VHH binders against UV-B-induced protein At3g17800, chloroplastic. Designs and how they scored, part 6

Target 1, 346 residues: UV-B-induced protein At3g17800, chloroplastic, of Arabidopsis thaliana (Mouse-ear cress) (q9lvj0)
Amino acid sequence: ASSASNDASSGSSPKPIAPLQLQSPAGQFLSQILVSHPHLVPAAVEQQLEQLQTDRDSQGQNKDSASVPGTDIVLYRRIAELKENERRRTLEEILYALVVQKFMEANVSLVPSVSPSSDPSGRVDTWPTKVEKLERLHSPEMYEMIHNHLALILGSRMGDLNSVAQISKLRVGQVYAASVMYGYFLKRVDQRFQLEKTMKILPGGSDESKTSVEQAEGTATYQAAVSSHPEVGAFAGGVSAKGFGSEIKPSRLRSYVMSFDAETLQRYATIRSREAVGIIEKHTEALFGKPEIVITPEGTVDSSKDEQIKISFGGMKRLVLEAVTFGSFLWDVESHVDARYHFVLN

## First folded at step 14 (VHH; from x03 with T105S)

Design z04
Fold by ESMFold2, fold request of step 15:
Structure z04 (fold): chain B 346 residues (1-346), chain A 119 residues (1-119)
Amino acid sequence: as target 1 above (346 residues)
Amino acid sequence: EVQLVESGGGLVKPGGSLRLSCAASGFTFSDYAARWFRQAPGKEREFVSGITSGGSTTYADSVKGRFTISRDNAKNSLYLQMNSLRAEDTAVYYCATYRLTYLSSYDHWGQGTLVTVSS
């Protein structure tokens, strides 16, 4: 493994800045710069993206000369596959480094890998439960929707964060991943909303702010977007319509989302790049470990015997807020990099 | 593009041995659990053996002690060593891979290789 993985065994070694350790030469270089000279990260990233563009331009020029029959064409196809895999890994790690940089700029430490605990209490949440910095990173309208997302996950325990739940680690990781996707979606929609608000182009008149306080239609759209992730409902328990409405506030952003047609909602709910999906999967696996599966004697895959963990509702709130923020940053970082090195295909 | 290509099938006599291979491409094979299934003509597809990404193995009762599953992640390959073959082992053998992530599950299947056990 890497030298950083061996450092986890030492009590005097520095804690990794992020749970996912980067393996590519570019990723390792950026990891070092993130710690030592963070002000140089934008220039280092630009250089790495220029190298990727140069490599891509050179590969296009060589393709015509590699078209020969026999063993040469098989070898060239295998080499091309390896080069594309290396490019994808490098790009993923550049994106991840930029997301980590955004957390560092916000002075927010990422939650460390969730490890098995020998602690008598059994709780895995060793991270601070203070979340004020995370809450400030989003527009007021976006935060209202984030708050409703939290209320759905935490249910009646939103006001008593010292309570402890015992829950599948697989389920916690799935809630985290779904929350990353939700943050990505919200940032995408919020950016459009804020631009239209600044240009005074928003649907409806200025008196919609009064009616949006009483608008029940927004509740259905928010629940539809969240309910496409079945993991969210399982953690919160069976929260009925009773009490749910008291934790959801009317929102101009929720009303704005209700104005989208189905095609626009589908497009916004989709992660744009394979690299962004890969980052979410690698980050969540770094946090929670690979999901444990068993192959039964009948040949089916069984994940129901996954590890149970104890986590406080405050710890869970911190985790979900980080996940939403990660998704929000991922949207921005993906867009920033795509403008400089085109890789988003849809 | 994602591909699983089985090979090594053929005709063998009862009591003989055969080794099947499955070559994976287009995805990171080492992240996946892998399984062998088989289907005799006119019968349902039947589990033969599986191996997790961590190396833990599972066998159907009908093949335990006779078949050995293994993987070589450096070669992106899955293997099935079949010993003490019987007529009832005659089938098309399929390679399959599976990965669960916190976002999704990924399930891939090969096209199969024929194994015939007869005198």
Scores: ipSAE 0.764, ipTM 0.896, lowest interface PAE 0.6, mean pLDDT 80
Fold by ESMFold2 at other seeds, fold request of step 15:
Structure z04 (fold): chain B 346 residues (1-346), chain A 119 residues (1-119)
Amino acid sequence: as target 1 above (346 residues)
Amino acid sequence: EVQLVESGGGLVKPGGSLRLSCAASGFTFSDYAARWFRQAPGKEREFVSGITSGGSTTYADSVKGRFTISRDNAKNSLYLQMNSLRAEDTAVYYCATYRLTYLSSYDHWGQGTLVTVSS
């Protein structure tokens, strides 16, 4: 007799470690290692990246040796395109596996796919509302901006996590994806901020902490740089008159972001790789299902008839914190992999 | 590189038939809804037919019963079978694809293929 391990021995039914199931041979291999021997994932990823590099180098050699005239050039180009697409899809899954590993290292379980509610209350949020582990994963300055982001989404109900809202599933997924982008952006700017802060620790740089926090320049749209999507604030929009929107708390990272010119802000607000964009889209679709569209008799596309779900504000807070953390990890993972297998264009 | 390439246009007599094809590349065609539009000289572009990623079809009233849209996801191709053609069907026909994700929408258009219905 012993602990909860006995509950799992009866059927050996594996629970997915993440909502997105990996389909490539490399992805399936990494999924097995993530479950069985997570400490081996870095070595397994290195092996898979070496294989991708070999494949890419081999394609370059074939292009050089296949200099022939006519329709052979057309066939060669098509085959090369297909192989490039296969490598991109494999790389996406390697990146995703690394993000999942970061959640496992932090001892944070990803929220499972949101299924049709079978709960008598109609609520879909079965996940825990305790978020202390997620809150600790970010610098204090980054967390201040995450808190402001949560305040915009949750509005006046920021302190009432048991309250329940009925909201479009499409809208929740959009808020989730936008929050992933926001976390990616925040991590990118926070890394620059922390480096510059550290360089000022030399004798001439010790004065930033007090002056920066006392200089509240105002309401610049730094958070809106990646949450210019109206959906970030709309979760609470049907509930309140947004009377708490003016209580967005100033922070040193906010002031730092406000110092960016428009060109710099735009560059930082973009996702650097097609693979990272694909991961955000596929992960969010794994959580909420693909958005439904209908082609109207007039020929337009219509997504307005989507499922409504009930979710507590605590459940929503957990989703948003996970999304921001996912984006933060994605930035780190993208940068780490790009140094070893170059794929980032910007 | 994302591409949509229409083919199969040409000159045909009234009452005849023609089959348009649209070859897709550079994206996962099976994830997309696909539509045919047409634009006659001096007129605005108008909807002809559409098919969702799940296979549901929609037709403009002016072509219902005469045109049939289909897709072959294995070949990344969209088709429009046009029967009982009339002079009013003369137009440049465009292939378009659309996908909605939680992050963005993707809308791709081809260059068009000319269909002329005339004696």
Scores: ipSAE 0.734, ipTM 0.883, lowest interface PAE 0.7, mean pLDDT 80
Fold by ESMFold2, fold request of step 15:
Structure z04 (fold): chain B 346 residues (1-346), chain A 119 residues (1-119)
Amino acid sequence: as target 1 above (346 residues)
Amino acid sequence: EVQLVESGGGLVKPGGSLRLSCAASGFTFSDYAARWFRQAPGKEREFVSGITSGGSTTYADSVKGRFTISRDNAKNSLYLQMNSLRAEDTAVYYCATYRLTYLSSYDHWGQGTLVTVSS
């Protein structure tokens, strides 16, 4: 059940709606609307995007007035760069607010910032391990790929959710970030796959709706895709060729992905905007803290002294499912905003 | 455009002092760890000093007590105060920055500034 009231036995402060706190004027405004009147967020976002567009258009017109030589041109360039950076930060926070809204609409609370626990076992995972809402948010074909991704991360302990591991906080954050990228990639390819299926429902196309998928399941196609698509194997969390031969179940979406040429696959594996990359980095740093590094007396950077945390496999599963869902929502939100305020350059 | 620009190098007598600066642009300097390296003629590049984004400092044994690293995040600048200079401190000094995120690592280097310690 959706509720603002918490079943808390302590007198703790109200929980933030998301681990990343928004700092721009637009971001702070949207944070208030998300809490107080979430049904108004789409209209508020539209207003903020129009203001952002007006500000960008005004900046372009003012460049025509930079006529004085030398020093004024350098000062003008620096001021323009500062304003561009502020617009980018504002846009990032609008995008983040929209991702948070999609979680709220799905009745899924984002995991709070990871901190030391007062739990007797020392576990940091205070969040519920119940994941049914997250699992329902994806197409059946996408869910099959997500399940394989989880199997690769959790291994044989997929069914041993109460077991606890002590692992590097840096490693958990890296798995989370990789899972966000994977969800972004999956949504991008699933969207294309679902469109192809819909087009084959047209008159005379019923058998054709399955022909391209069945052809992609052939052994020769799989072997050619593995040899010509090294970028697919770089996703340690779910599309690795090494994992496909042992514990991976057949999937129509996986076969569709393997049918792409190397150039297309590389393009789809890349986050389209600098703003989306920034959101992933800021969100993961809000969750796990900035990665701790030490500069050794020899001058090298050492990240091996990173904090160790205790987390259950159920807690880890919940984090990974959230990360994949976050990436999926980020793809949708990025596309939605780009249609209204063009910022994607690829 | 990512840039690290060192300045403040020059000729100085033994026992003298010099302050190096490194101006950063095109990235959020406050998120980065920063380091100074040096390379003397005919020798390998060696570490001089580093400062994390949180302000923790590290010094090579050869400069400890004589050099002080600092940063000014408001000015996007890294500094190296060099006191009690010796002939063996003669080198090209390089500014470098490093950031680790959960998604990637970012490593940037400047072009260097020459410091000559000679009578």
Scores: ipSAE 0.770, ipTM 0.899, lowest interface PAE 0.6, mean pLDDT 80
Fold by ESMFold2 at other seeds, look of step 14:
Structure z04 (fold): chain B 346 residues (1-346), chain A 119 residues (1-119)
Amino acid sequence: as target 1 above (346 residues)
Amino acid sequence: EVQLVESGGGLVKPGGSLRLSCAASGFTFSDYAARWFRQAPGKEREFVSGITSGGSTTYADSVKGRFTISRDNAKNSLYLQMNSLRAEDTAVYYCATYRLTYLSSYDHWGQGTLVTVSS
């Protein structure tokens, strides 16, 4: 019943809701809707996907016209490539906007771009270290595997979250990206697992006396294989002391994953679309900056002079949980969009 | 399709000049560092010059002061200006691009262009 007032001290600029800024026309449109009317994002996405479908169908017709004698095939090929690249960029940004929407619906703010700290402590992790919202976004079985992943990364410091590490920004970004890949993988297999559990297809799934007593020496190796990224192992080696005894708790989901043959496991551990790979790379670069490289006088690539950052183990845990959640949401969003606008290559 | 296509090679007398070009397509060239390599017959491929995505340049000692690397991101092109050519510069010259991301590294190579320096 009262009229809105325009405060004289409204000098606050809206801060970005995500570290990656969208630059395509569709992405900029969706960014505005994410801020102003987030409940309309699904409808806006549907409109953008219909436009993409129309544009793709029109390009098929133009390709047929280029078959006429006397047509400049090189020119038409270059134009078709440009249009395909624009559609791919647009689709990436639609997918990213939907992932951001899922974080907003979960009432979880994405960590902002990591920058040098003006904090007296020097830490870059000024974001809250509470992770309870992130933890409850996953099935109990999936979370058990996420916990094991954290144990591999944090090692002996899993119980010492206030402790601070000085570490390469490149390595943190690589751990983040690998954790996004892992979350994508985990969601993919968890969905299959939950479906089979609901249909009572799993071995012993209806037996109330079922026990899982698996302890596997190769858990770290198996989890590294499903992460498909060597930097996770390097980070874990730098964090975990050699004298630390670490056991990964067995779970029904872990046993389910271990039942896959190597070919199936490798297929599930890879990202299905170029667009999803591009999102992970662009999002991680928005968070940590592009990896810095130099070309040595010998002609090799050297990344050893990357910026060092100071981050608590609680801050690192928050980053990894966000990364896994991002990957999980990316799997759902990719699958949802593929059903409406077919882009995943089988 | 990812392609790197070198051009501008040929026969030149000692002391002469050539300008090599490398046309990139199928990827975002501006995100990549780019390098020139060369391989003489019966020898290992060796580094010639490199330029980062930010424009920082590096040269092998054997070509410093004689060769200049440059890039034009608007044209998706890499160049090597070769001056004061010597017989030992005779080789197939390769364009290569490199990008490091938090997920992977990407390394692309061209087919090469022959440079012959002979009297």
Scores: ipSAE 0.736, ipTM 0.882, lowest interface PAE 0.7, mean pLDDT 80

Design z04
Fold by ESMFold2, look of step 14:
Order: C-alpha cells, then structure tokens, then sequence
Structure z04 (fold): chain B 346 residues (1-346), chain A 119 residues (1-119)
C-alpha cells in the first residue's frame, strides 16, 4: 500500500552522491548538507550526536519511572524498543554520511547502483577505471595487502583487465561486502601496526618502504576475513619461517597480522558495532539489490537463481578497491563517532 | 533481543480448524522470509509452509490446499491458517525466519506451539 515510486525525490537524480538513500530525519538533513555544503557535515554530525545523547539521557530517566507501581511495563518496554531502533537507524545513517563525506574529501565518486548499461557489450561497469586515487589512499603496507586481495579475486586475469565475465550478481555483491569487511580489518590492524612501528616496539626493528610482491604467498579470502583468519591455511613462504633465519623480523603488515594469536585475529576480523554491519548490508543492497531467495517445496532456501551480470575485470577491480576503501573509512568513522557518542559494545 | 513467539496451538478434533500466529520482535521482520515447520513425537522436523519477504508462498504437499500461510508486516506477525485438520497434523509447530544479505545469513527460530488433533 506504498505511495507511487516516481515521486521525483532525490532518488531520481542521474548522479546521486551515493547509492544508499538516507531515510531518517538526521540522514535526510545530512544528505542535504553533503550536497550543498559538504564542509559543514562534521558540525552537523556533532549536532545530531548531541541530540542522540540528550535522547539517551532522557531514556534513562523514563526507565526509572517504569519501576513505579501502576506503570504498564509491557507498553513501556515496547516504546523503549522503538526508540532504540530509531537510535540505531540514526547512528547508521550518521556513519554512512561520514563515510560518503570522506570519499568526497578524497575526490573519489562512489559507484552508482549496478544496472545493465547501454554499452554494446552489455556490461554494467561504465564507471571510470582510473584507480590511482583509490590506491593512494592507503599506507604502502596496506596497499600490499590490498594488491594480494585483488590477486585472489581476479586470479590470472589481474593483468588482463579488459576481459568481460558473466557472473552472478549475488556473487559480486558478496565479494564487495567481503572486501568492505577486509578493508575495515586492514585499517584496524594497520593503525596498530603504524603506532607500534613509530614507537619501535615491533619485533626485530626492521622497516622497509618498498614492498615486494614476491612475498604475497600468504592469502586472505573474503570468507576468511569474516570467519576467523584473514589468511588461507598455514603459510609456507613467510619471512619469519625457520628456514629464513631468526635475526631479522619482518615489519610488513602481512607478517604483523600473521603474528596474532587466533583469538586476537578473530576479534579484529569482527565488525565492532551492529550499526557498521547494518551500513555494509544496506550499502551493498543499494548497489546490487536485495539477494533473491526462493523457498523450495522441500522447505530449504535456494539462492542459486540469482541474476547474472556482465562486468570487466577492470570494473571488478574498481569495485573491490572502492569496497576496501569504504571499509577502511568505516573503521575511522566508527571510531570517531564512538569517541563522541559511546555505542560500540566491546 | 530477537524473539519469535508462537501461539494459537491447542487440542482440536479431526476436520477442525486452528490459526497459529508468530509474533516477531527485535529485528526488521519485513526483510525476512518466514517458514513454519513441525515436529511430531519421534520424528524429524519437517517443512510445512513458507513465505518470502516478497510474498511468494510455498507449501509442503501434505498440507497444500488445507493450510494457508500469510504475513502482516505492519504487525510483525506470521500466520498459519490450518483447516481440515488430521491426526497426522499433530506436532509442535515452529516459526522460523531467514534473511540473506551480502555479508551473512540470519536464521531465527521460535520455541514452538503444540497442536494436537484427536477425537
């Protein structure tokens, strides 16, 4: 019973600044500021966070009032749940607006919602293939890991980016989402690595500004970044292996990550907040549409009948680099907001 | 806090009708597919009916034509209208919800409601 979808709102623009349209009052306000006065977004966000803090303080007082005799505890609990849901939605949209603002500051346009183009090949990737800005947004150590991630996704075709493949849209979206998770993880560990490096607490004390791709034998898959470890299996070509001597300790990010115990690695591979998870899911659904599922007559869920799309390997590379950058920015933005309005659990 | 709470179970004679409901809370129900399962004593849990977030319905052969699944997203509720009940429909009925995202899948289950069909 929804209104007509052709209301000619901001969603009908040929070049929206981001694929996800924000719906909360705070999100709509920030979307306007992003378009008209992007330099004011940080101040507008601070104002919205102050309102959230005021609302949270008021909820604390009303929670105490629900303990008084005669209060309808069921109704009060329902109202509190609705307010918490709106708080989460508002936070999600604040985080998203700040991530979009970081892309604008970097002068990098987000890829629009994925749809078939008028290109004669029928491929969906009509966006610019210039990726140098995206590559320069990351530390040299983080870039090495991103390059390895790309090599895992693209395989031998990393050197032939003009080739076009027909791939499940669900699969592309999953790769994008996993790449966002990986970027979040990479930024989190890179910040720790850079801090320890500047304080000279890394083992061995070695540092190197030029990265060799010959040492990309350890791999991280998008599924490993979600499950427990960013690397595939036991590495055989590690710089710190017994076969390479014990005097020199690697200082590259991959070696640093491999030094983590399993519990630390799992913790770092986990998105800290529900709100950040929610944004990743909403952003990817805005890009690729909701995953299609069917319920079989046997009662199982089947997602194998997803739409197929045509995309060049260069287009895929651009998507993955954006996704990693999105995740990297999300880590920074989540940390920034949490410092001002505590919402991250543990 | 994610909750699925089934209700409407009870004792009914053969040929009778019963309407089960499942109240969802703690998540955005409209984004989820929803299914009913049942488990009779000593048997494996089996599929009864499902409805996608887009409204497409599926029924097990044993209940097709007798049971009707529906949802009310405004009330965060799933329903199962059970008509022409038979003794073999006796089971604990479970509500389950499922959502696939590009990051993960989310599968939630209720605790069940007992339906007994007996003279």
Amino acid sequence: as target 1 above (346 residues)
Amino acid sequence: EVQLVESGGGLVKPGGSLRLSCAASGFTFSDYAARWFRQAPGKEREFVSGITSGGSTTYADSVKGRFTISRDNAKNSLYLQMNSLRAEDTAVYYCATYRLTYLSSYDHWGQGTLVTVSS
Scores: ipSAE 0.762, ipTM 0.892, lowest interface PAE 0.6, mean pLDDT 80
Fold by ESMFold2 at other seeds, fold request of step 15:
Structure z04 (fold): chain B 346 residues (1-346), chain A 119 residues (1-119)
Amino acid sequence: as target 1 above (346 residues)
Amino acid sequence: EVQLVESGGGLVKPGGSLRLSCAASGFTFSDYAARWFRQAPGKEREFVSGITSGGSTTYADSVKGRFTISRDNAKNSLYLQMNSLRAEDTAVYYCATYRLTYLSSYDHWGQGTLVTVSS
């Protein structure tokens, strides 16, 4: 037994701008530029994408050598696989660098890797809990959905952000990853919603009377569809001004999402590229470490042995808002890069 | 393209030895836990041995002390050294890999290699 403690706070070195360390030559180059000359990142990315395109084009020309007698087909296949994997890693790191650049442009620092803390409370959340910048990055309609997402995660503690919970690190990482996916989905839907909203307002030819009739017809059709549902009809029939006044408020983006058929909703809820999936996985592993698993004597995989962490609800809110914003930026970055260097599964 | 290809199966006499190999391609093998399973004719598939990405090993009771699992991440390969073979070890042996991420779980299986232990 010893009362000695070697827990020491030391003077800080400059903290990294993002938890994931980029390892490819392109990624290391972009990381350097992100720190030194962030305004040059778009030009540097264009250069790296051009190089990546040239490398992909040269691989197509190497397919002709497979028809030469005496060529080792197994060796050629293995070399081609290694080059494809290297290009995919490079592309992932280019996409990640662009997401980081968007956070820097917004003056929002990414949360650092979660590590043991010397904080007296034992909490891991050393990052600021103020989230005003993150909240401003989204349309009002998108933020309504984000707020609902936060309410589901935080529950009654939305108003008590200084409270601290002890929670599985695996669970926190899973919530973060799910929130990234949700932000990706929300941005995709919001982008379509905002475009359609703008098109209905455009001057230069539409008949206001017919637009008004269509809106009235649309609302009547929606009310009729709602009333045909027994649970909703009974609720509407039992609803009066008392007890339900303005406390329940519709969300325009939620209503828009609910209008999708199941096929459209499924398509929009999926991540379009393997590279985007890889970024989410690598970023979350950089934040939380790789999930721990054991193999039981019965041969099953068990993840119940998992590190517990202590985090405030304000820290959790900040983490979730960052995750949603990351997903939103990832959608934009993926779309931008795909237009230049096609890689998205259509 | 994700592939797991088992090899090294064959006919061996009781008390003999075999070394099974599993070659992995199309994914980062070192990030995965790996397991061997086997299925005897007319029986359900059963666990044989596993090794985590960190190298921790687990064995079914029926093979403990006789089988040794190992991995070579530089060669993207999983191995099963099978010693003191018995007739009840006769089965098709399958290589499987597993990875848990914060987003998903990934489970890959090979086609199997036949091991026959008979005189």
Scores: ipSAE 0.761, ipTM 0.895, lowest interface PAE 0.6, mean pLDDT 80

## First folded at step 17 (VHH)

Design ab1 (from x03 with S104K T105Q)
Fold by ESMFold2, look of step 18:
Structure ab1 (fold): chain B 346 residues (1-346), chain A 119 residues (1-119)
Amino acid sequence: as target 1 above (346 residues)
Amino acid sequence: EVQLVESGGGLVKPGGSLRLSCAASGFTFSDYAARWFRQAPGKEREFVSGITSGGSTTYADSVKGRFTISRDNAKNSLYLQMNSLRAEDTAVYYCATYRLTYLKQYDHWGQGTLVTVSS
């Protein structure tokens, strides 16, 4: 909640507050005030969104004039496309800045870009392993689901956090990205659950008696939909979802999610906007670098020869909790911005 | 709207030259690797050349030394300079782009442009 309590300008070069550096004029401006005057970010964002809305409304009015004889329709469409692309980039960066602001308000620093370590152990994870702040940011029901997600990723090493492993940087990044998607999904369903719970419109029967037989099948369907990305399963050592399901703690939110049919679950597991997808991709690339690919002489793409990194299981837990929190914040930020500048497709 | 539009195809005599262009729109072309493929009538599509987002190039053996791939990110365009053309180079040439992110793969294809090498 306070960057002023730790303001000491003496020392070396300032550390970036987030791994992704913003490129648009709006994004660069927001980056500056996130550091210098974070309390002004909401007002700056409101101004930027108003400008985006004005720009979009003006383009809609000019569409009527594009059908006038003598107008170069091809050139007009190309210019309109470029302007739309610029508005989308600006919107992406506004959303990212707001997510960063939420981390700052929670007094949680984002981990810096992952690079070769000067740490004596050789580990890339020099960041603190203290996660209590991250865990407090979520409802108790959501936290239970996050714990189950960690169990899926860490497997039997959930209680052996000081152990260190060498692992593909590509795979760590994919787990991070999948965890962001999971946090987004989880916040989406938790908000619906909390609303229905406070209105007392959840099923009136005992949910533990309902799910005693169906829980294994519903867990497999739920885990398949949420963790359809194969790298999450590979990171956990290739164990099946059913193997991980036997270690999953039951929760009221899990029972609620298991009541969804497969189509509803898939819809909820999908990121709503292209801008939110873009933020996840750019943020993870800022953290882990672009995935390395090679075009083979046969013309295929090969990504199997990627950099290896050394990371503790505690460091991995911290990354995953940050990723889930990022996704949770992204859902809130996307919803907040959509209410002011409609961009979500639904 | 994602689009890849090839152009520059046509009829050329053996030994001649032709330059293909591919105009990209609806995505950030500079983030993508790009490749040229070709398909002759009745044959399978085959790789011609590729260029990564960082500029590293790869060529099929059959075109090495005769074809040059290049890109202009400012114009969102991919090019294939084809020299010393032969009858077996006759094909529909396709532009394709590829990007791997930590979330997914993006694979985009053009509709092709016909190159005919004939006397």
Scores: ipSAE 0.756, ipTM 0.890, lowest interface PAE 0.7, mean pLDDT 81
Fold by ESMFold2 at other seeds, look of step 18:
Structure ab1 (fold): chain B 346 residues (1-346), chain A 119 residues (1-119)
Amino acid sequence: as target 1 above (346 residues)
Amino acid sequence: EVQLVESGGGLVKPGGSLRLSCAASGFTFSDYAARWFRQAPGKEREFVSGITSGGSTTYADSVKGRFTISRDNAKNSLYLQMNSLRAEDTAVYYCATYRLTYLKQYDHWGQGTLVTVSS
């Protein structure tokens, strides 16, 4: 009885630290350490990466000298593919564990898997709507971009976070996944921006007058959109750009991104590894379930039967902020691990 | 290295039977819906049968009752059992797989296997 709630040997499971359950031996091990001894996670990850490197190196050495004339070459290739797939799965789960660790270090809990609520209102969002810790995790310039992203998603309800919407679960999951990709992109460009700002080599410099034309155009577009929704117009002043432009005079991340040529922008917008793409897909499926599809007698595929869910706009805001933060952490984690265990192609 | 390889096509008499196979590699086949299509010379590609990742099956009206789709996820394989074959079943048969994620959709197609039904 005394071991039922306090160890990993058996007994009842405490509530999950993340919606995606890790299945590889390394992933299960890291999940336990993440809960019980989080200070040991970096050492445990290093051990697992060393094992992956050793396994990959030994298979590479055997490949060029170990072809056996009497062995079925098809069977040998099949076994090699299986081992490569297992290494890839293990690496994905190491990366995911590191992202979860970053949320734990920030004292931010990941939202749980979305399920039908026992709440009489039918709302699925049981998580807190307070988001101050998530907002603090990003540079001021990155947060400005995140805030605009939220405004585009929430629209007229930016100031009415207690309102509830009925919306496609498929659509919410798609917004979440897109927000993860956006956070990945933003962190990647923000790192370059912060470095260049520190080295004083920014393309436009810190002259506010060079960026005010773009801000004026963006402000006019925002004001036009707000004026078409009278219930939201009273709150537009609270998110105006005046506080950002008049008090702090660094170049905006938006203007910096607009200075990129199309090739550079496309490169930064691309998720670099198959493992990171797999993490985004598996994490969002753990949150929202796999999208349901139907094959029609005509042979087309549709998802018209997608479930509708009820979610407050505050719950949606929390979800989107988590998604952007997840993507930001994923970029950091991917880059850190790639320096140690090279896996990113080109 | 995504690949779908159809096999089992050939020449068969009217009223006969044939079993098509499609071997999948380079992706997790069990996560995908799978479909058979066919294309006769001079005609558009048409749907034959489909099976979801959960096992739900769908058939075109022209083959219902004569063809049976199945899958073996342990072997990463899709099958089409074709019975009571007719001359109008003559076509190149294609294997295709589909998966929708919250990030994107994945469509994969094979190169086809020829089925000829003639006296």
Scores: ipSAE 0.739, ipTM 0.881, lowest interface PAE 0.7, mean pLDDT 80

